# Miniprotein binders against Mucin-6 (MUC6): the designs that were tried, part 71

Target 1, 185 residues: Mucin-6 (MUC6), of Homo sapiens (Human) (q6w4x9r395to579)
Amino acid sequence: GHCSLEGGSFVTTFDARPYRFHGTCTYILLQSPQLPEDGALMAVYDKSGVSHSETSLVAVVYLSRQDKIVISQDEVVTNNGEAKWLPYKTRNITVFRQTSTHLQMATSFGLELVVQLRPIFQAYVTVGPQFRGQTRGLCGNFNGDTTDDFTTSMGIAEGTASLFVDSWRAGNCPAALERETDPCS
Key: E = the ipSAE of ESMFold2; O = the ipSAE of OpenDDE; V2 = 0.75 times the mean of E and O plus 0.25 times the DockQ between their complexes.

## First folded at step 14 (miniprotein)

Design gm1 (from m3 with F39Y L50F; at its last fold request DockQ between E and O 0.75; V2 from the best seeds 0.77)
Fold by ESMFold2-Fast, scan of step 16:
Structure gm1 (fold): chain B 185 residues (1-185), chain A 83 residues (1-83)
Amino acid sequence: as target 1 above (185 residues)
Amino acid sequence: SMKRIRVYIEVEGDPEKILEAAEKIYEIAEELGVEVFVYVREDGLTTVIFVEGDEEKVKEFVERVREILKELGAKVEVEEEEL
């Protein structure tokens, strides 16, 4: 199955259901028993600029009990807070430059991630057939039925994207920039 | 010393009540300057909290969050790892 995060705020689920959202926090993209050590794939969204109230993807995070791999729009790759030169290889995960504008994270457990760095930061998630019917998060449940793709973290199928997305918030929201220096009084 | 640690907190209790407390947990993380992730495990029964940052700040975070979770009647297990 394939899930995509494109154009700042567009998502297409594993069952090919497209939707949009406007959020500025960290969200679960993919959670599954097929991911080792409580692994989860997450997306970080932030404001795209001062002149617009748009949101855009700014980083993708793979978090497990052993690893926190962050790939950011600034083309920095870290694991557990330490910057890594590419290619970066662990026992089960390899991160490498696929093209001049694309990075890939390949895994031994059936998850592949490709991020487009330029001209716009975007992400593409591919999972093997073992994930069918066993995924949760913004990428949907991969059960072959699009009518329940907006299933929340509490297991409720919603008709709209907003409640669905909010239910998958998993982290801090980036701090808003101050418009001016705060006076003493 | 700028020792950094990661703490994994496994929370057994009503996930709905715990997620209602998540906003307060995020507020504490913002105040202390630590990075936190809160989500319900795939089985829908256990909530996990990952927090990381400077040791002093993470330990203060864990203490404050543990108090909140105890008030909700949740069972809490904590595991620490040096980064």
Scores: ipSAE 0.526, ipTM 0.798, lowest interface PAE 1.9, mean pLDDT 80
Fold by OpenDDE base, look of step 14:
Structure gm1 (fold): chain B 185 residues (1-185), chain A 83 residues (1-83)
Amino acid sequence: as target 1 above (185 residues)
Amino acid sequence: SMKRIRVYIEVEGDPEKILEAAEKIYEIAEELGVEVFVYVREDGLTTVIFVEGDEEKVKEFVERVREILKELGAKVEVEEEEL
């Protein structure tokens, strides 16, 4: 399964459902029993301009009982608040520079993250087949059905992206704004 | 220098009611200057409160949050780790 966060406000789920939102919060991208130690992948969005529609991804966070790995737009990688030199390895996670503009987080448990640093901070999440039907968050549920991707953290199907996204907030933030835009257009 | 700690709080109870109280939790976090995340765990039943910061501030946060959660009738488990 492939999930992408592109163009500052576009998301494509594991089931290939595209949607757009404008929010300035930390959101759960991916939860799964396949992630060890209650692991969760999160995305941090912030204002990129003066308009409410000017929002962008500024960091990705992997949070578990053991680690808090943050990859920020300024190319700083931290674990538990401490800056780390690349390549950095902890237990079953490795963060390294893939290219001059890309960082990668590789894991032994079937999660891969690629972060594009420039010109736009973007993220690409890949999960193995063992994750099928066992994911939740902004990346959807990876069950081959796009119609149920907007399932909230409490298991309720939402009709709009804004309500769906808001249900996955992990911080105190304003409500997200929805725009129906095809990211491929 | 003050120690930095992480506290992982698992809350058993109605997630909706707990999330309704999240606003107060965030206010406390802001007041104390600690980092906090509140979210429902992958099981869809348990709410997680993740907090990091200075030891004294985090401890105060935990105590105040415990009081809120107690009033909601929630069961709380707390794990502390030194960073």
Scores: ipSAE 0.842, ipTM 0.930, lowest interface PAE 0.5, mean pLDDT 94
Fold by ESMFold2, fold request of step 15:
Structure gm1 (fold): chain B 185 residues (1-185), chain A 83 residues (1-83)
Amino acid sequence: as target 1 above (185 residues)
Amino acid sequence: SMKRIRVYIEVEGDPEKILEAAEKIYEIAEELGVEVFVYVREDGLTTVIFVEGDEEKVKEFVERVREILKELGAKVEVEEEEL
């Protein structure tokens, strides 16, 4: 299964459903019982430097009870707040520079993350077949059916991307309040 | 530097009601200068409040959030670790 986070806040789910949203929060990208130690993958969005209504991916976070790995657009990789030199390895996770513009997080539990640092910060999530039907978040539920990929954190299928994405908010969104009052948002 | 800690607050109760309180929780986190995530675990029944930052600020955050959660009738478990 493949999920992508591309420029302009475009997302394509594990079931190949594309959508776009405008948000400046941290969102749950992927939850699954297949991720060890209560693992979750999160995406951090912020407003772009061009328009108040435009947002872009600025970091990806892998959080578990053991690790908080942050890969950010400033090209710094941290674990639990400490900057790490690459390649960086834990018992079940390796983060390394794939190319001059791409970093990769490989794991022993079927999750792979590739982050494009330049020219635009983008992320590509790959999960093994054991994840089928067992995912939640912005990447959808991976059940082979695009009609219910917009399932909220409360288990409700929504018809619009905005309601779906807002339900997966996991962090403070102070810039979202600014956008609600901005006529362009 | 000063000690930093991480706390997980695991909340049993109606997740919809707990998420309605999330804005107050985020406001407390911003006031205290701590990082917070609030999300429903994959079981659909447990809400997790993750917080980390300076020990004194995180402990104040936890105290204030426990009061909010008690008013909602929620049961909580708290796990703390040093970073």
Scores: ipSAE 0.714, ipTM 0.872, lowest interface PAE 1.1, mean pLDDT 86
ESMFold2, look of step 14: ipSAE 0.624; ipTM 0.827
ESMFold2 (binder alone), look of step 14: mean pLDDT 83; pTM 0.813
ESMFold2, fold request of step 15: ipSAE 0.685, 0.643; ipTM 0.853, 0.844
ESMFold2 (binder alone), fold request of step 15: mean pLDDT 82, 83, 82; pTM 0.807, 0.810, 0.809
OpenDDE base, fold request of step 15: ipSAE 0.839, 0.804, 0.812; ipTM 0.932, 0.920, 0.923

Design gm2 (from m3 with L50F; at its last fold request DockQ between E and O 0.71; V2 from the best seeds 0.71)
Fold by ESMFold2, fold request of step 15:
Structure gm2 (fold): chain B 185 residues (1-185), chain A 83 residues (1-83)
Amino acid sequence: as target 1 above (185 residues)
Amino acid sequence: SMKRIRVYIEVEGDPEKILEAAEKIYEIAEELGVEVFVFVREDGLTTVIFVEGDEEKVKEFVERVREILKELGAKVEVEEEEL
């Protein structure tokens, strides 16, 4: 399965459902029992222009009970807050420079992340077939049915991207002081 | 440098009510200078609060958040790890 996070806050789910949203928070991209030690993949978005509708991806975070790997638009890779030289390896994760503009996080548990650092920060998530029907988050549920890819963190299928994305907020919003309403609405 | 810890708080209770408290939890985290994530686990019943930072600040965060969660009638299980 393939999920993409492209410029202008465009997302294409594992079931190939495209959508766009406008938000400046941290969101859950992917949760699954297939990710060891309560692993989750998260995306950080921030304001990229003068309009609130101009938001873009600024970091991707892999979080588990063992690791907090951050790949950010400043091209620094950290684990648990400490900057790491590439290639960087743990027992089950390897992060390396794929090209001059792309980094890759490969894992032994069927998750692969490719991050384009330049010219704009974008991310591409690939999961093996064992994830089918066992995913949650902005990348959808990977069940072959696009009509329920907008399933919220409470398990409710929504018809709008904004309600769906807001339900997956997992962290403080960088522009919180300028907000009067939910950043996704 | 100063000792850093990570705390993983598992909260059983109505996730919708716990998430309504999330803004206050984020405000406490900002005040104390600790990093926090709040999200519902895949079971749809457990809310996770991940926090890390300076040991003394994280411990203060946990105590203040426990008080909020107690008012919501939530059950709390805490796991701490030194970084």
Scores: ipSAE 0.622, ipTM 0.827, lowest interface PAE 1.4, mean pLDDT 84
Fold by OpenDDE base, look of step 14:
Structure gm2 (fold): chain B 185 residues (1-185), chain A 83 residues (1-83)
Amino acid sequence: as target 1 above (185 residues)
Amino acid sequence: SMKRIRVYIEVEGDPEKILEAAEKIYEIAEELGVEVFVFVREDGLTTVIFVEGDEEKVKEFVERVREILKELGAKVEVEEEEL
């Protein structure tokens, strides 16, 4: 399964459902029993301009009972608040520079993350087949059905992206705004 | 220098009611200057409160949050780790 966060406000789920939102919060991208130690992948969005529509991804966070790995737009990688030199390895996670513009987080448990640093900070999440039907968050549930991707953290199906996204907030933030836009257009 | 710690709080109870109280939790976090995440775990039943910061501030945060959660009738498990 492939999930992408592109163009500052576009998301494509594991089931290939595209949607757009404008939010300035930390959101759960991926939860799964396949992630060890209650692991969760999160995305941090912030204002990139003066308008409400000017929002962008500024960091990706992998949080577990053991680690808090942050990859920021400033090319800083931290674990538990401490800056780390690349390549950085901890148990079953490795963060390294893939290219001059890309960082990669590789894991032994079937999660891969590629972060594009420039010109736009973007993230690409890949999960193995063992994750099928066992994911939740902004990346959806990876079950081959796009119609149920907007399932909230409480297991309720939402009709709008804004309500769906808001249900996955992990911080105290304003409500997200929805915009119907095809990211491929 | 003051130690930095992480506390992982698992809360058993109605997630909706707990999340309704999240605003107060965030206010406390802001007041104390600690970093906090509140989210429902993958099981859809357990709420997690993740907090990091200076030891003294985090401990105060935990105590104040415990009081809130107690009033809601929630069961709380707390794990602390030094960073």
Scores: ipSAE 0.837, ipTM 0.928, lowest interface PAE 0.5, mean pLDDT 94
ESMFold2, look of step 14: ipSAE 0.591; ipTM 0.815
ESMFold2 (binder alone), look of step 14: mean pLDDT 82; pTM 0.808
ESMFold2, fold request of step 15: ipSAE 0.548, 0.563; ipTM 0.803, 0.803
ESMFold2 (binder alone), fold request of step 15: mean pLDDT 82, 82, 82; pTM 0.802, 0.802, 0.801
OpenDDE base, fold request of step 15: ipSAE 0.792, 0.759, 0.747; ipTM 0.914, 0.906, 0.901

Design gn1 (from vn4 with A75R; at its last fold request DockQ between E and O 0.84; V2 from the best seeds 0.76)
Fold by OpenDDE base, look of step 14:
Structure gn1 (fold): chain B 185 residues (1-185), chain A 83 residues (1-83)
Amino acid sequence: as target 1 above (185 residues)
Amino acid sequence: SDIEERLEREIEMLEKRLEELEERAKKGGISEDVKKLIEEARELVERAKEALEEGDLFTAAVLLIRAWLKLRRARRRLAEEEE
């Protein structure tokens, strides 16, 4: 399964459903029992301008009971709150520079993350087949059915992205704004 | 717990940095954008403390990460404005 966060406000789920939103919160991209130690992948959005539509992805975070990894445009920060030189290695996670503009987080448990740093901060999430039907968050449920991708944190399927996205926010933040996405574009 | 202690240390570190920036803001010469980031970071830290007191370690951790990012952004912008 491949999930992408592009253009500052566009998301494509594991089931290849595209949608768009504008938010300034931290959102859960991926939760799964396949992630060890209650792990979760999250995306941090913030305002990039003066209008509500000027929002952008500013960081990707992997958080578990044992690990904290924050990938931002300029640095990688871990448990001690200090920037780390790459490559950074733990028992089952490695963060390294893939190219001059891309970082990669590789894991032993079937999660891969590629982050484009420039010119636009973007993220690409890949999960193994063992995650099929066992994912939740903004990346969807990875079950091959796009019609139920907008399942909220409470397990309710929504018809629009706004309530779906808002249900996956971590911390009290302003509500996200949904915009129609042309699947042919 | 180890996680709780780590979060407490992070809060202390962020509060120290916030205090320094807030004092600097009182002296003037800081843009409104930077001031806003500092204020937002302070709010996030306070909310994190509340979450921690309630035993919601996950929420606390998330809020502290966001606070940290805002402070880093504030510091970068401040440095640019001083150049």
Scores: ipSAE 0.783, ipTM 0.904, lowest interface PAE 0.6, mean pLDDT 92
Fold by ESMFold2, fold request of step 15:
Structure gn1 (fold): chain B 185 residues (1-185), chain A 83 residues (1-83)
Amino acid sequence: as target 1 above (185 residues)
Amino acid sequence: SDIEERLEREIEMLEKRLEELEERAKKGGISEDVKKLIEEARELVERAKEALEEGDLFTAAVLLIRAWLKLRRARRRLAEEEE
C-alpha cells in the first residue's frame, strides 16, 4: 500500500483517495497493530512563508514507546533531541540518504518511508500487505473501499476531508486563523 | 516510567536552550521572525509540561517535537542573519 504527501498540502491514501488540506498541527498519518510498541507515523504541518492561510509539510515523525525519529528538511533528530548523522540505525529501523534529495527510513516491520527534501518537502509511505485493513489515520484504512477512507478517530465515516483531518490532530494545535468559527470546539 | 523520565530530561534540555535564546533576544538585534519562533517554542514547552503532569505522555511527546522544530528553525534563522 502507498500513501503520499505531496505539494505541501496534498494527500493520497492507501486506497488511492486524493484530498487536500491546510492546518498548523501534527497529524496521525498511520497507526496500526502492525507497528511495534504502539508506533505511529505522523506529519507536521506549519505555515509556509507565502500567505498566512497556506501551510506545508515540515516534518515526518515516527514515534513509539521505544523510538522517536523526526525527519525535517535539514536534520534527522532522535531520542534526547539530538541531531544525528546518517546512516542512523536502531534494532528495527534504518534511516539513510538515498540521494542528495531523498532520505529513506526502512524498517523490519513492513513500513518504509521515503522523504524528498528538494525541490519540495514530500513524503511517500509504503506498507506491506499485512497492513491491509489494519490502518488508521490520514493515509486511510487500507480496506480497498474509498467511501470510508475519511474515517475519523472516533470511527465515523465523514463525507469531507476537513472533519476527517481535524479528528487526527495530535497534541494541542493553535486555533485556525480564520477558517474556524467556534474557538470553544 | 522510563518514558516519563526521558520526557522530563528533554524538557530540561529544551528549557536550557530556550533560556539561552531568550536572553539573546533581550539584547536586541534579533528579527521578529526569530523572536516569534522562540515565543512559540516556549508556549509549546509549557503545554507539554501540562500534558506530562496530566499523564498524557503521547501529547507531551508530540508537543515537545513541535517545540524542537520551532527552536531549531529559530537557531537556523539566527545563524543565517548573523552570516
Scores: ipSAE 0.707, ipTM 0.862, lowest interface PAE 1.0, mean pLDDT 83
ESMFold2, look of step 14: ipSAE 0.696; ipTM 0.861
ESMFold2 (binder alone), look of step 14: mean pLDDT 85; pTM 0.843
ESMFold2, fold request of step 15: ipSAE 0.689, 0.664; ipTM 0.855, 0.842
ESMFold2 (binder alone), fold request of step 15: mean pLDDT 85, 86, 86; pTM 0.842, 0.848, 0.848
OpenDDE base, fold request of step 15: ipSAE 0.742, 0.755, 0.741; ipTM 0.892, 0.896, 0.892

Design gt5 (from j7 with E37Q K41E L73I; at its last look DockQ between E and O 0.53; V2 from the best seeds 0.65)
Fold by ESMFold2, look of step 14:
Structure gt5 (fold): chain B 185 residues (1-185), chain A 81 residues (1-81)
Amino acid sequence: as target 1 above (185 residues)
Amino acid sequence: TPEERLKELLDKAEKLILEAEKLAQEGKTDEAIKKVQEAVELIEEAAELAKELGDLRLLRETLFLYIEAAIVIYRIREESG
């Protein structure tokens, strides 16, 4: 399955459902029992212009009980807060420069993340077939049916991307704590 | 100075996040969430100052603190069920 996060806050799910959203938060991109150590993939979005409606991806985070890998727009890769020279290897994860503009996080558990650093910070998530029907988050449920890809964190299928995306906010962020306006949502 | 203010905000936010982690471990979930909310407000102000200064390293530090704050809340929610 393939999920993409592209400029202008565009997302395409594992079931090829495209959508766009506006938000400045950390979101759960992918959760699955197939990820070891309670692993999850998160995406961080921030304001990219003078208005709230201009948001873009600024970081991708892989979090488990063992790792906290951050790949950020400033092109620095960290694990648990420490900057790492590439290639960087753990027992199950390797992060390396794929090209002058792309980084890759490869894993032994069927997750692959490719991050485009330039000209625009974008991310591409690939999961093996063992993940079919076993995913949650912004990348959808990978069940071959686009009509329920907007399933919220409470298990409710929504008809709009806004409600779906808002349900997958990870933690407290400015929009969740002190929301003052709801343009386009 | 703006740099001194920014570093003060980051230090305060980091302390609040550590306090929130301790409160969460003690089962004081509502207090932990409140401490995270306070930290996020300081991080938001620090991020604005870092953007004004054009200091990419300090801006990255605000990003990492935002991520740490989000992870505290995420783990609280995952442990509740």
Scores: ipSAE 0.641, ipTM 0.834, lowest interface PAE 1.2, mean pLDDT 82
Fold by OpenDDE base, look of step 14:
Structure gt5 (fold): chain B 185 residues (1-185), chain A 81 residues (1-81)
Amino acid sequence: as target 1 above (185 residues)
Amino acid sequence: TPEERLKELLDKAEKLILEAEKLAQEGKTDEAIKKVQEAVELIEEAAELAKELGDLRLLRETLFLYIEAAIVIYRIREESG
């Protein structure tokens, strides 16, 4: 499954459902029992302009009981806000420079993350087949059905992106705005 | 100075987050959430100052602390869910 966060406010789920939202919060991208140590992938969005519709991805966070990895435009930050030298390695995660503009987080448990740092901060999440039907968050449920991708954290299917996205807020943030736009248009 | 204020804000925010984490671990979720909210306010102010000063290092630190604050709330919700 492939999930993408592109263009500042566009998301394409594992089931290939595209949607757009405008929020300034930390959101859960991916939760799954397949992630060890209660692992979760999060996305941090912030205001990028003067209007509420100008929002962008500013960081991606992998969080577990064992690891805390923040990838931002300033590369990799871990404990205490300290930048780490690349490649950065933990027990089952490696973060390294893929290209001059891309970082990659490789794992031993079927999660891959590619982050484009410049010119636009974008992220691409790949999960193995073992994750099928076992994912939650903004990236959807990876079950081959796009119609139920907007399932909230409480297990309720929503018809709008805003309520869906808001249900996956990690912190206390304002409500997100929605726009049903094809990211390819 | 603005830079001194910025550092002060960051130090206070970090302290509040640590306190919130401790409170959350103790099951005092309401108090923890209150501390986080206070921290976020300081972080937001710090971020604005960092932008004004053009201090990218400190701006990065504000982002990190903001994430830390969010994580506290996340863990609280996960424990209650």
Scores: ipSAE 0.727, ipTM 0.888, lowest interface PAE 0.7, mean pLDDT 92
ESMFold2 (binder alone), look of step 14: mean pLDDT 81; pTM 0.749

Design gt6 (from j21 with E22I R42E K49R; at its last read DockQ between E and O 0.70; V2 from the best seeds 0.69)
Fold by ESMFold2, fold request of step 15:
Structure gt6 (fold): chain B 185 residues (1-185), chain A 83 residues (1-83)
Amino acid sequence: as target 1 above (185 residues)
Amino acid sequence: SDLELRLKREILFLYIELAILIYRAREGGISEDVEELIEEAEELVKRAREALERGDLETAAELLTRAFTLLERAAERLAEEEE
C-alpha cells in the first residue's frame, strides 16, 4: 500500500483516493496495530508562502513508546529531540540518505517512509500487505474501497475531506470559529 | 540574518515538539497542569513567530527562551506522572 503527501497540500490514500487540504496543525497520518510500541506516523503542516491561508507539509514524525523520530524541512533528523548523523539505526528502524534530495526510513515491521527534501518537502508512505484493513488516519483505512476512506477518528465515514482531516488533528489547533474559515477546507 | 535563521529553526522545533507532547499527555489521560504548561508554551511560540515576522529578533528570542523553559517543565512533569 502507498500513501503520498505531495505538492505541499495534496494527499493520496492507500486506496488511491486523492484530496487536498490546508491547516496549521499536526495530524495523524497512520495508526495501525502492526506498528510496534503503539507506533503512529504524524504529518506536520504549517503556513507557507505569502498567503496566510496556504499551508504545506513541514515535517513527518514517527512516534512510539521507544522512538520520537522527526524529519523536518530544515533537513534535520532528530530522535527524542536530539539531532542524529545519518545513517541512523535503532533495533528496528534505519534512517539513511537515499539520494542527495531524499531520505528513507526503513523498518523491520513493514513500514517504509521516503521523504523528498528538495525541491519541495514531500513524503511517501509504503506499508506491507499485513496492514490491509488495519490502518487509520489521513492515509485512509486500506480496505480497497475509496468510498469510506474518509473515516474519522470516531469511525464515521464522511463525505468531505475537511471533516475527515479535522477529526485527525493531534495538536492544539485553533478552532475555526476563532478566525475566518479557509474556503479551500 | 544568521540569528533570524536560528530563531526560525527554534520555532519549527518547538512547534513540532509541543504538538507531540500534548498528544502524549492526552493519550495518557490529561493532566490539567501539564496541558496548561504546553498551551502557554504554544502561545509564546505564536507570539515569537509574530515578533520574528515584524523583525523584532530580540523579543522573538526572549519569548522562545521562555517557551523552551515551559517545554522542559511540561516534559519533566509528564515523565514524573508516568512513574
Scores: ipSAE 0.698, ipTM 0.849, lowest interface PAE 1.1, mean pLDDT 84
Fold by OpenDDE base, look of step 14:
Structure gt6 (fold): chain B 185 residues (1-185), chain A 83 residues (1-83)
Amino acid sequence: as target 1 above (185 residues)
Amino acid sequence: SDLELRLKREILFLYIELAILIYRAREGGISEDVEELIEEAEELVKRAREALERGDLETAAELLTRAFTLLERAAERLAEEEE
């Protein structure tokens, strides 16, 4: 499954459902029992302009009981809050520079993350087949059905992205705004 | 300025830390004490951002320092509650 966060406010789920939202919060991107140590992938959005509709992805966070990895445009920060030189390696996670503008987080448990740092901060999540039907969050449920991708954290299927996205807020944030998906995205 | 950029980065990371703390608290339950610390920290970070936007870097830095202290306390208390 491939999930993408592009163009600042566009998301394409594992089931290839595209949607757009504007929010300034940290959201649960991916939860799954297939992630060890209660692992979760989070997406951090912030204002990129003066308008509420000007929001963008600014960081990606992998969090588990053992690891905390924050990938931002400028640095990679780990458990101790210090910026790390790449490659960074843990027991089952490696973060390294893929290209001059791309970072990659490789894991031994079927999660891959590619982050484009510039010119636009974007993220691409890949999960193995073992994750089918076992994912939750903004990336959807990876079950081959796009119609139920907007399932909230409470297990309720929503028809619009706004309530869906809001249900996956990690912190206390204002409600997200829904915008029409750009067909070119 | 370099200081401004550092402060912006710090604000970002504090928001992330707040989110992480809240996320963990939701899974295990949150005490009133932890909740209060989180709320206070959130307010300080918000104020710090506002100070930064006004160009008051000194005030921003002070507020962020205080916010960080509260977050550390919250994290410690949460850890104790999870035991």
Scores: ipSAE 0.726, ipTM 0.885, lowest interface PAE 0.6, mean pLDDT 92
ESMFold2, look of step 14: ipSAE 0.653; ipTM 0.822
ESMFold2 (binder alone), look of step 14: mean pLDDT 81; pTM 0.771
ESMFold2, fold request of step 15: ipSAE 0.670, 0.697; ipTM 0.832, 0.845
ESMFold2 (binder alone), fold request of step 15: mean pLDDT 80, 81, 80; pTM 0.766, 0.770, 0.765
OpenDDE base, fold request of step 15: ipSAE 0.669, 0.673, 0.667; ipTM 0.866, 0.867, 0.865
ESMFold2, last read: ipSAE 0.661, 0.696, 0.628; ipTM 0.828, 0.851, 0.819
ESMFold2 (binder alone), last read: mean pLDDT 81, 80, 80; pTM 0.770, 0.762, 0.767
OpenDDE base, last read: ipSAE 0.675, 0.668, 0.670; ipTM 0.868, 0.866, 0.867

